# VH-VL binders against q58483, part 27

Target 1, 193 residues: q58483
Amino acid sequence: MKVIGISGSPRPEGNTTLLVREALNAIAEEGIETEFISLADKELNPCIGCNMCKEEGKCPIIDDVDEILKKMKEADGIILGSPVYFGGVSAQLKMLMDRSRPLRIGFQLRNKVGGAVAVGASRNGGQETTIQQIHNFFLIHSMIVVGDNDPTAHYGGTGVGKAPGDCKNDDIGLETARNLGKKVAEVVKLIKK
Short names: E, the ipSAE of ESMFold2; O, the ipSAE of OpenDDE; V2, 0.75 times the mean of E and O plus 0.25 times the DockQ between their complexes.

## First folded at step 10 (VH-VL; framework fv_anetumab)

Design k6 (at its last fold request DockQ between E and O 0.49; V2 from the best seeds 0.00; counts 0 for: pae E 6.6 > 2)
Fold by ESMFold2, look of step 10:
Structure k6 (fold): chain C 193 residues (1-193), chain A 124 residues (1-124), chain B 111 residues (1-111)
Amino acid sequence: as target 1 above (193 residues)
Amino acid sequence: QVELVQSGAEVKKPGESLKISCKGSGYSFTSYWIGWVRQAPGKGLEWMGIIYPGDSDTRYSPSFQGQVTISADKSISTAYLQWSSLKASDTAMYYCARLPYYWDSEGWDYFDIWGQGTLVTVSS
Amino acid sequence: DIALTQPASVSGSPGQSITISCTGTSSDVGRYNYVSWYQQHPGKAPKLMIYEVSNRPSGVSNRFSGSKSGNTASLTISGLQAEDEADYYCSSYTDSSTYVVFGGGTKLTVL
């Protein structure tokens, strides 16, 4: 069993990375292999709407997206994290989402477990609307969406910070990320039995 | 023009209180952090702390926690550094400087504009 | 936290290149790309010369360049001129509760 965590932050180190890693650490404690992927150091390009992947099963744009899609296809669970950019995901994560159409051919993500993380500059600062966008992505790929486990049980990992690393001081946020990881691990184990 | 203008030099005795100011102009005062930096005579730059005037989020270097108070009055675009009881070791040049606020929780920046400095001399 | 380590002084002749080092840890210089360099002439406020390791603000000569390897950042000044004689400070963002750390400063002497 394997779960990947993807940080959509345009920066290689930051609060989004911190919370995604926290969720993955909780999954690793359950005996599940984990892998962290940052989009910050990836070559990403937007979908150009050419429709060629429908016929060829592969996007003609040559960049790092195809390798990431392969890892998503191989995983049993996927955690997506993003900083809150205007109430939604970063452009980097949106590029990956838009470029994911090859995986929807044949619904290759069907029944994989999806969990979401978002970090905003204030509590109730767009984390839930950003998580909703991530949940919508999971749903249209026919995935199984989970939130954070008890006792924090809501929509996923929600952090608050103004500067890189501030989430180390966000005890509530850290707990939600950890509980998201626990819930992802629990459901992956249930499905793979 | 964007600038930070600090209050004038101070000569004080040990035990006296002091509040020095840093007024920002030419920009949106609440769009930037304001930090304070100490430079003792013949010494290097030493980080003291920072404030975001929009919500008064204030963070101190451990070396200065409890020794000074950093505050701001956004209605007059002014940040303050304050001592309740000065010591001779507080003799130094004090600079204010600004940093952009990165609302995306993922970024940090640099001190792009500095005040001219306020010399504080504490002696009998 | 512990200040970033810089040499106390460096010197060079006009026209030469010199490099000032700034050594931190895996919690600051090694973790983040938020390294900046400041020039300070006697009696004047510091001036930003380099930010984000290697970027120059408008108006700063391309004789100034920055780089980083591991936990050490470097400021290089090529084609030394008399006006380059000043104190130079590095700064970095840090994981600690201080958020900002400065180097101890380097006095550059143009011989």
Scores: ipSAE 0.249, ipTM 0.738, lowest interface PAE 5.5, mean pLDDT 91
Fold by OpenDDE, fold request of step 14:
Structure k6 (fold): chain C 193 residues (1-193), chain A 124 residues (1-124), chain B 111 residues (1-111)
Amino acid sequence: as target 1 above (193 residues)
Amino acid sequence: QVELVQSGAEVKKPGESLKISCKGSGYSFTSYWIGWVRQAPGKGLEWMGIIYPGDSDTRYSPSFQGQVTISADKSISTAYLQWSSLKASDTAMYYCARLPYYWDSEGWDYFDIWGQGTLVTVSS
Amino acid sequence: DIALTQPASVSGSPGQSITISCTGTSSDVGRYNYVSWYQQHPGKAPKLMIYEVSNRPSGVSNRFSGSKSGNTASLTISGLQAEDEADYYCSSYTDSSTYVVFGGGTKLTVL
C-alpha cells in the first residue's frame, strides 16, 4: 500500500508542504508507504485543449507532468494540498489537474482514496472552497473522497499560514491534517483487505 | 505615490519613554507588513521586527524581543515603535519599511518602500 | 545576532565593473532565494536594488545585477558611475531564528 502527497504550492517548504507532510506522517505511522511530491520545482505547462490525449492516450506536451501522473496511477491514495489563491487552488496544482485527463481514459484512478489539504491566510480564508475544487477533481476521476477523521471530521486538512512557519503553531491545522492522514489510511486498508 | 513618512527626530534622556510613528499612503496599508530597522551611528542595518496592520500580528527578532513594542493603528495607516525606558545604546536611526509577503512563502523577503528615518538620540 | 559577511570596502574607476560579495551559511544564503541588496547614500534611507538573488525592481538601473553560488551572493555593478558611490547591504532570510539578517555593509568608492 502506498499513498502520495502532492503540494501544489509554488514554494517547496511553505506551510502547505508542512501540512501535507503531517498528513503523510500520520499515514506512515499506520504502516503505509508514503511519498511527498512538490510542484514548486517542476516544469508544468497548462492544458491547451487540443484533445490529442483522447486519440493518443497521453498528453502531447512534454514536461514533468507525465511522471507525476504515473505516480498517481501507481498510488492507492492521493493527498493534494494547495495554498488558497483567490479562494481556489494554485495555478501549479490546476495545471496538473487539467493535464490529468489521460488518466480519465479507462478511469485509471478509479476507487483510489483522495484527500485534500488547504492553507489560507486566515481561519476563514477560503480553505473550504479550495478543498471543494480538489474534491471535484477526485470525483471526476471516480475516486473515493474522504475528509479528516473524527473528532475533527470535516473536509480535510485546513491550516492557517499568514507567515513563514505559522502552521507549526497551528494546532488545529496540524490536528486536521493528521486526522486526514488517519482517515486515508483507514479507508485504504479497508479497500485492500 | 506609495510612501512611508516617519515622525521627526527625538532627543531624549536615559530612562525616558518614547513612541515614534510611521504613516503609510498610496497603497492598502492593511495588506502589507511593516517592519522596523535600526541603524546605530556608523553601523549597519538591524532587522527589529514586523507587524501586519490588518490584525496587528507582530513578529520580533530575537535581539529585540521584549526590548521594544511594535504596534499599529490601521484607521490612520500608522505603525509605531516604542520604548518604555530608553538607554544610551538606543541612539540610532530608525527606519520603517514595507515588507510584501507572498502567501505560503517559506521565509521573509525584502523591504521595497522605506521611510525617511527617525533619528533618536539618547544622552545624559 | 550574526551578520552576513561583506567586504568592508570596494573601489573602482568610472566605467569599470565591480562585485560585492555576501557570504552566509546553509541556513540562509545557501538555503533560500531570499537575498536582497540595498543601496544607501549618506544621510539617506536604504533603497532596494535587488531582490530574490537576481531580480531588479522597476526603476533600478540594469547596471545592477545579482547572483548566488553556494553560500555566497554577489552584487555586480557595471559601467560604474560617480552616483554609485554609497554603502551597500545584503540581506537574507535565515531559518536559525526565522528572521532576516543583514550583511555588515560595503562602502563603494568611485575613484
Scores: ipSAE 0.586, ipTM 0.860, lowest interface PAE 0.9, mean pLDDT 95
ESMFold2 (binder alone), look of step 10: mean pLDDT 89; pTM 0.924
OpenDDE, look of step 10: ipSAE 0.584; ipTM 0.860
ESMFold2, fold request of step 14: ipSAE 0.135, 0.113, 0.047; ipTM 0.711, 0.694, 0.683
ESMFold2 (binder alone), fold request of step 14: mean pLDDT 90, 90, 90; pTM 0.927, 0.927, 0.929
OpenDDE, fold request of step 14: ipSAE 0.445, 0.411; ipTM 0.825, 0.811

## First folded at step 11 (VH-VL; framework fv_anetumab)

Design m1 (at its last look DockQ between E and O 0.51; V2 from the best seeds 0.00; counts 0 for: pae O 6.8 > 2)
Fold by ESMFold2, look of step 11:
Structure m1 (fold): chain C 193 residues (1-193), chain A 124 residues (1-124), chain B 111 residues (1-111)
Amino acid sequence: as target 1 above (193 residues)
Amino acid sequence: QVELVQSGAEVKKPGESLKISCKGSGYSFTSYWIGWVRQAPGKGLEWMGIIYPGDSDTRYSPSFQGQVTISADKSISTAYLQWSSLKASDTAMYYCARLPYYSDFEGWDYFDIWGQGTLVTVSS
Amino acid sequence: DIALTQPASVSGSPGQSITISCTGTSSDVGRYNYVSWYQQHPGKAPKLMIYEVSNRPSGVSNRFSGSKSGNTASLTISGLQAEDEADYYCSSYTDSSTYVVFGGGTKLTVL
């Protein structure tokens, strides 16, 4: 069993990374293999709408997206994290989402567990609207969407930070990320029984 | 024109209190951090702490935590640095400087506009 | 947490290029692109010369440029002029409890 966590932040060591890693730590405590991927150091290009992937089974654009899609296909659970950019996901994460069509062929993500993380500059600063965009991506791939586990049980990991690393002091935000990881681990185990 | 104007030089004795000011003009005062930097005579720059006047988020360097109070009065666009009991070692030039913050984004930046400095001299 | 290391002094003749180094760690200069450089003439407040490693504010001469490699940032002044004689400080963000670290400063002498 394996769960990957992907940070869509353009910042390699920022608050989104902290929350995604916190969720993965909770999953690792359950004996599940984890891997963290940052999009900040990846070559990503937007989908150009060519539809060649329908015929070829892969995108003709050569960059780092294909390797990431392969890891998503191999995982049993996927955590996506993003900073809140204008109430939604970062462009980096959106490029990955748009380029994921090869995995829709045969619904290769079907029934994988999906969890979402978002970090905003204020406590109620668009984290939930961003999480909902991530949830929509999971639903369109026929995945199983989970939020954070009790007692915080809402839509996923939500953090607050003005400066990079501020979330290390956001105890509530860290707890929501940890509880998201616990729920992802729980559901992955239920499916694999 | 964006400007930070600090209060005038101070000559004090050990044990006295002091509050110096930094008035911002020409920009939205509540939308930028205001930081304080110390420069002892003949020495380099030392970061003391910072405040975001929009919500009063205040952070201190560990070396200055509990040694000074940083505050702001947004109704008059003014930040303050305050000592309850000055020491001779507090003799220095004190600068305020603003640091941009983009409320929709996580980030950090640089001190783009500096005040002219307030010289504080503490001696018997 | 950490002090950024700068040479105590550098010198150059008018028209030459000089470079001032600023060495930190993988927790500040090496991790973040929030490196800035400040010029301070005697008796004056610091002035921002370079931000985010290599960006120049409006009104700062093209003779000033910045870069970094690994844990070391550099300020380069080309076409050195007498008015460039000043103290220069680097600064970096760190996500430790200090948030901001300054270098010790470099005195530039124009010969």
Scores: ipSAE 0.196, ipTM 0.724, lowest interface PAE 6.0, mean pLDDT 91
Fold by OpenDDE, look of step 11:
Structure m1 (fold): chain C 193 residues (1-193), chain A 124 residues (1-124), chain B 111 residues (1-111)
Amino acid sequence: as target 1 above (193 residues)
Amino acid sequence: QVELVQSGAEVKKPGESLKISCKGSGYSFTSYWIGWVRQAPGKGLEWMGIIYPGDSDTRYSPSFQGQVTISADKSISTAYLQWSSLKASDTAMYYCARLPYYSDFEGWDYFDIWGQGTLVTVSS
Amino acid sequence: DIALTQPASVSGSPGQSITISCTGTSSDVGRYNYVSWYQQHPGKAPKLMIYEVSNRPSGVSNRFSGSKSGNTASLTISGLQAEDEADYYCSSYTDSSTYVVFGGGTKLTVL
């Protein structure tokens, strides 16, 4: 069993990375293999709507997206994390989402477990609306969406950071991230039974 | 008509305590960071620290951490800079300034509104 | 303390164009587009002239412009006027030492 965590932050070691890693740590504690991926240093290009992926089964754009999609396909669970940009996901994460169309052919991510992490500058700064976008992505791929586990159970990992490193001191954020990891691990184990 | 008005000039002796003020008007005081900048006589600008009056989140420059205290009273739209024990080297002009903050982005970078400054002179 | 590097002084004649440089590191000027420029006349508070490398606040003359290349930001003043004589400071957001750092300042003399 393997779960991957992807940070959509343009910062490789930012608050989003911190919370995604926290979730992965919780999963690792449950005996499941984990891998962290940052989009910050990746070459990503937007979908151009050419529909070649539907015809040929592959995107014609050559960049770092194909390798990431391969890892997503091989994983049993996927955590996507994003900073809150205008109430939604970062452009980096959105490009990955949009370019994931090849995986929708035959629904290659079907029944994989999906979890979401969002970091904003305030406690009510768009974390939920950002998570909703991520959840919609999972649902469109016919995945199984989970929130964070009890006692914090809501929508996923939610952190507050006004500056780099702030989430280190966000106990609520850290707790929700860990509970998300626990929930993902639990459901992955149930499916693989 | 956004403005910051600072308290008057201060003349003090070494070892004395001091608290100067900066009052904001014409905008939502609790929605913007307030910073303090020091300028010694004939010298450049020094970033001291900032405070978010909405929740009193305070950030200090390492050079000023533990040397001064930044605080705010949002009920009267006022920020403060204070010393427990002044030194001669604290002699300077002190400016407060507004730092715009966007909730969707991590970071800040400029002061768009400045107070008129408070001159603090510390001499024996 | 970490500071951005500015020339101590620059000069120009009325009508000329001058440029003030601000050199930082890959942790500040080179990493972020959060460079600001301030004008300060003697005995007055600083005034924001440029923010985020090249943006001009309302009310600031279009004679003032900003740019950045690598670790160096630049303030250009075209059509130099007597009233432009002042001290100019750059600043940048930084991941190291402090959140915001100022340059040492540049004295502009109009001849």
Scores: ipSAE 0.023, ipTM 0.583, lowest interface PAE 6.8, mean pLDDT 92
ESMFold2 (binder alone), look of step 11: mean pLDDT 89; pTM 0.926

Design m2 (at its last look DockQ between E and O 0.53; V2 from the best seeds 0.00; counts 0 for: pae E 6.8 > 2)
Fold by ESMFold2, look of step 11:
Structure m2 (fold): chain C 193 residues (1-193), chain A 124 residues (1-124), chain B 111 residues (1-111)
Amino acid sequence: as target 1 above (193 residues)
Amino acid sequence: QVELVQSGAEVKKPGESLKISCKGSGYSFTSYWIGWVRQAPGKGLEWMGIIYPGDSDTRYSPSFQGQVTISADKSISTAYLQWSSLKASDTAMYYCARLPYYGDWEGWDYFDIWGQGTLVTVSS
Amino acid sequence: DIALTQPASVSGSPGQSITISCTGTSSDVGRYNYVSWYQQHPGKAPKLMIYEVSNRPSGVSNRFSGSKSGNTASLTISGLQAEDEADYYCSSYTDSSTYVVFGGGTKLTVL
């Protein structure tokens, strides 16, 4: 069993990374293998609408997206995290989402467990609208969407941070990220029985 | 014409209170952090603390926590540094400086605009 | 409370290149690209010379450049001129309770 966490932040060491890693740490404590992937150091290009992947099963654009899609296909659970950029996901994460069409062919992500993380500059500052965009991505791939576990149970990991690293001091945000990880781990174990 | 204009030099005795000011103009005052930096005569720069006037998020260097109060009045675009009881060791040049933060984005920046400085002299 | 380490002084001849180091830790310089350099002439406020490790603000000569390797940032001044004689301070973001740390400063002397 393996769960990957992907940070869509353009920053390699920011608040989104902290919360995604916190969720993965909770999953690792449950005995599940984890891997963290940052989009900040990846070459990403937008989808150009060519439709080649429909016929070939893979995208003709040569960059880091294809390797990330392979890891998503191999995983049993996927956590996607993003900073809140104008009430939605980062451009980096959106590029990955748009380029994920090879995995939708044959619904290769079907029944994988999906969890979402978002960090905004203020509480109630677009974390939920950003998480909903991530949830929509999971639903379109026929995945199983989970939120954070009890007692925080809501939509996923939600953090608040103005400066990089501020989420170290966001005890509530850290708890939601950990409870998301616990829920992902619980459901992955249930499905893989 | 973005600028930070500080209040004038002060000569005080130990034990007296003091509040110095830093007025920002030519920009959106609530969109930038305002930091305070001390420089004792002949010494280097020493960070004291910072405030985000948009929501009054205030952070202090451990060396200055409880020693000074940083505040802002966004209605007049002014940040303040104040002491309740000055010490002779508070004799220094005090600078304010701004650091951008535009709300929705995680980030940190640099001190791009500095005030001219306020000299505070504390002696009996 | 944690200061970045800079040499106390450095000197060079006109036309020479000189480098000023700024050594921090894996919690500041090594972790973040929020490293800045400030020039301060006697009696004047500091002036931003380099931000985000290597970027120059408008109006700063391309003789000034910045870089970083591991926990050490560097300011390089090529083609030294008499006007470059000043104190130079680095600073970095840290996610500790200090948030901002300055180096101790380097006095540059143009011989």
Scores: ipSAE 0.076, ipTM 0.684, lowest interface PAE 6.8, mean pLDDT 91
Fold by OpenDDE, look of step 11:
Structure m2 (fold): chain C 193 residues (1-193), chain A 124 residues (1-124), chain B 111 residues (1-111)
Amino acid sequence: as target 1 above (193 residues)
Amino acid sequence: QVELVQSGAEVKKPGESLKISCKGSGYSFTSYWIGWVRQAPGKGLEWMGIIYPGDSDTRYSPSFQGQVTISADKSISTAYLQWSSLKASDTAMYYCARLPYYGDWEGWDYFDIWGQGTLVTVSS
Amino acid sequence: DIALTQPASVSGSPGQSITISCTGTSSDVGRYNYVSWYQQHPGKAPKLMIYEVSNRPSGVSNRFSGSKSGNTASLTISGLQAEDEADYYCSSYTDSSTYVVFGGGTKLTVL
């Protein structure tokens, strides 16, 4: 069993990375293999709507997206994390989402477990709407969407940070991230049972 | 056009209080961090601290914690640096600068826009 | 006070390439890709030249580039010009607290 965590933050060591890693740490504690991926250092290009993926099964754009999609396809669970940009996901994460269309052919992510992490500048700064966008992505891929576990159970990992490292002091954020990891691990084990 | 304009040069004596200002224009003042940097004569740059005018969240360097007060008045897009009691060692150029920050983005500690500086001279 | 280590001075002739080093620790330069470089001419405010190790702001010449290896970041100036003569400062975010540390500065002389 393997779960990957992807940070859509342009900061490779930012608050989003911190919370995604916290979720992965919780999963690792459950005996599941984990891998972290940051989009900060990746070459990503937007979908151009050419529909070649529908015809050929592959995107004609050559960049770092294909390798990430391969890892998504091989994983049993996927955590997507993003800072809150205007109430939604970062452009980096959106590009990955849009370019994931090849995996919709045959629904290659079907029944994989999906979890979401969002970091904003305030406690109610768009974390839920950002998470909702990620959940929609999972649903469109026919995945199984989960929130964070009890006692914090809501929509996923939600952190507050305005500067690098702020989420280290966000106990609520850290707890929700860990509970998300626990829920993902639990459901992955149920499916693989 | 984004710019930061600082108050004029100050000449003070030890023990006096002082408050200098930095006014921002051309952008949303409450959505970006403002920092203060000290440069003693012939010396390098020193990070003093930053403030988020939107909620007055303030972060100080350990070296300047308790030595100065950073504040802001968002109604007039102005940040402040003040001393309760100046020392001769406070003689320096003081710069305000903006940290790029877009909405709920994770903050980054580089300064892309700088004020012209305020020279503070403290002598008996 | 903790500071990043820079050479006091570097020099080069017009058209040459020079490199300025900035050495920190595993708690700052070695820990994060949060390194910035500033140019300062005499009597002027600093100007941002590089951020996040290797990114160039709009309006900054492509003659300026940045890199990092281990605990040392580097600023390279290619095709050296007379106007490049200035003081250069590096900075980095620190691990132990939410603040930035500056290097001691490097005086660049164009011969």
Scores: ipSAE 0.021, ipTM 0.592, lowest interface PAE 6.5, mean pLDDT 92
ESMFold2 (binder alone), look of step 11: mean pLDDT 89; pTM 0.924

Design m3 (at its last look DockQ between E and O 0.03; V2 from the best seeds 0.00; counts 0 for: pae O 12.3 > 2, placed apart)
Fold by OpenDDE, look of step 11:
Structure m3 (fold): chain C 193 residues (1-193), chain A 124 residues (1-124), chain B 111 residues (1-111)
Amino acid sequence: as target 1 above (193 residues)
Amino acid sequence: QVELVQSGAEVKKPGESLKISCKGSGYSFTSYWIGWVRQAPGKGLEWMGIIYPGDSDTRYSPSFQGQVTISADKSISTAYLQWSSLKASDTAMYYCARLPYYFESEGWDYFDIWGQGTLVTVSS
Amino acid sequence: DIALTQPASVSGSPGQSITISCTGTSSDVGRYNYVSWYQQHPGKAPKLMIYEVSNRPSGVSNRFSGSKSGNTASLTISGLQAEDEADYYCSSYTDSSTYVVFGGGTKLTVL
């Protein structure tokens, strides 16, 4: 069993990365293999709506997306994290999402477990609306969407941070991230039972 | 350049086991579904099941569930169809084929590349 | 087993146009635009001729066309040639099992 965590933050070691890693740590504690991926240093280009993926089975754009998609396909669970930009996901994460259409060929992510992490500048800064976008992505891929586990059970990992490292002091954020990891691990184990 | 090459014809007796193969080349074998289709002598095509070699996700037709085993070895770009105990009714041509698409929101569709077929004859 | 309904045989003279029907239900042909057609010559593997009701793969003659109305899909072959003589099978995704179902096949004879 393997779960990957992807940070859509432009900062490779930012608050989003911190919370995604926290979730992955919780998963690792459950005996599941984990891998972290940051989009910060990746070459990502937007979907141009050419529909070549529907015609030829692959995207004609050559960048770092294909390798990430491959890892997504091979994983049993996927955690996507994003900073809150105007109540939504980062452009980096959105590009990855939009370019994931090849994985809809055969619905290659179906029944994989999806979890979401969002980090905003305030506690009520769009974390839920951002998570909703990620959840929609999972649903559109026919994945199994989960929130964070009890006792914090809501929509996923939600953190508050403005400057790098802020989330280290966000106990609520850290707890929700860990509980997300636990829930993902639990459901992955149920599926692989 | 993309092709599927199947193993040779088989002549077996009822009760014997059998495993036939389908080797893909010219494309990323682990990125496309491979299906098996049965055609009994003088009969039509029957959808048996599919496998995604990348992770061995396998789906069977209800008619063939538990009757055969579909598997794949991605290290050698090969898919397999096997029986634990053949019946006379298993006599047929068996085709492997590539399934490139899963419709955007609903289901599987067509096979664009086909193997040449493997004839399996089961007789006492 | 569930199968799509095709005529057992059709025939035509060279240069004519013929149509092969494929009738399903509201759970397959009638529900989805996921109909495919295959050509099979004796002793050969099937060849994809049409996918998604009306799309032709590269290399397939434009003499082959597909359409659908209600629960019935149709393959039309115009300018019939001797080499078109073969068996033709339709297929469709089915909502009942999330699988693909084939038609019974149609033998096309060129007179």
Scores: ipSAE 0.000, ipTM 0.517, lowest interface PAE 12.3, mean pLDDT 92
Fold by ESMFold2, look of step 11:
Structure m3 (fold): chain C 193 residues (1-193), chain A 124 residues (1-124), chain B 111 residues (1-111)
Amino acid sequence: as target 1 above (193 residues)
Amino acid sequence: QVELVQSGAEVKKPGESLKISCKGSGYSFTSYWIGWVRQAPGKGLEWMGIIYPGDSDTRYSPSFQGQVTISADKSISTAYLQWSSLKASDTAMYYCARLPYYFESEGWDYFDIWGQGTLVTVSS
Amino acid sequence: DIALTQPASVSGSPGQSITISCTGTSSDVGRYNYVSWYQQHPGKAPKLMIYEVSNRPSGVSNRFSGSKSGNTASLTISGLQAEDEADYYCSSYTDSSTYVVFGGGTKLTVL
């Protein structure tokens, strides 16, 4: 069993990375293999609407997206994290989402477990609207969406931070990320029995 | 143009209070951190602390915690560094500097614009 | 104190390339790509020369370049000119309560 966590932050080693890794750490404590992927150092290009992937099963654009899609297909669970950009995901994460059409051929993400993480500069700073955008992506891929586990149970990992690493001091945010990981692990184990 | 203009040089005696200023212009004052950096005569740069004027989030280097107060008045785009009781060892050049911050992009790493400095001399 | 280590001085002749090192730890230079370099001429405020390890702000000569390897960042000045004679400071973000740490400074002498 394997869960991947993807940070959509354009900056390496920031608060989004910290919370995604915290969720992955909780998953690893449950005996599940984890892998972290940052989009910050990837070559990403927007979808150009050509529809060639419908006929050929893969996108003709040559960049780092194809390898990321292969890892998503191989995983049993996927955590997507993003900083809040105007109430939604970063452009980097949106490029990956838009370029994911090859995986809808045969619905290759069907029934994989999806969890979301978002970090804003203030509490109530668009984390939940960003998480909802991520949840919509999971639903369109026919995935199983989970939020954070009890006792924090809401929509996923929600952090607050201005400077890189600020989330290490956000006890509430860290707990939501850990509880998201616990719920992802629980559901992955249930569906892979 | 974007600039930080600091108050003029000060000559003080030990035990006196002092508040020096740093006025920002040409940009959105509440959208950037303002930091204070000390440079004693013939010495290097020492980070003292920073403030985010938008919400007054203030952070101090441990060496300066409790030694100075950093504040801002966003209505006049001005940051302050103040002492309640100066010591001779406070003799130094004090710079304010702007640190770019765009909270949606998780950035923090450099002082892009510096004030001209305020020389503070504390002697009997 | 956890200060970044720089050589006290370096020197070079006009036209040469020189490199100034800045050694930190795995909690700052080694962990983050938030290393910056500042030039300070006598009696003047510091000026940003390099940020995020290798980026130059507008108005800074392309003779200045930055890099890092492990816990050590480097500032390289090519085509050395008399006006480059100054003090140079590195700085890094750190995950300690200090948030920002400066190097001790390096005096560059152009011979």
Scores: ipSAE 0.100, ipTM 0.676, lowest interface PAE 7.2, mean pLDDT 90
ESMFold2 (binder alone), look of step 11: mean pLDDT 89; pTM 0.923

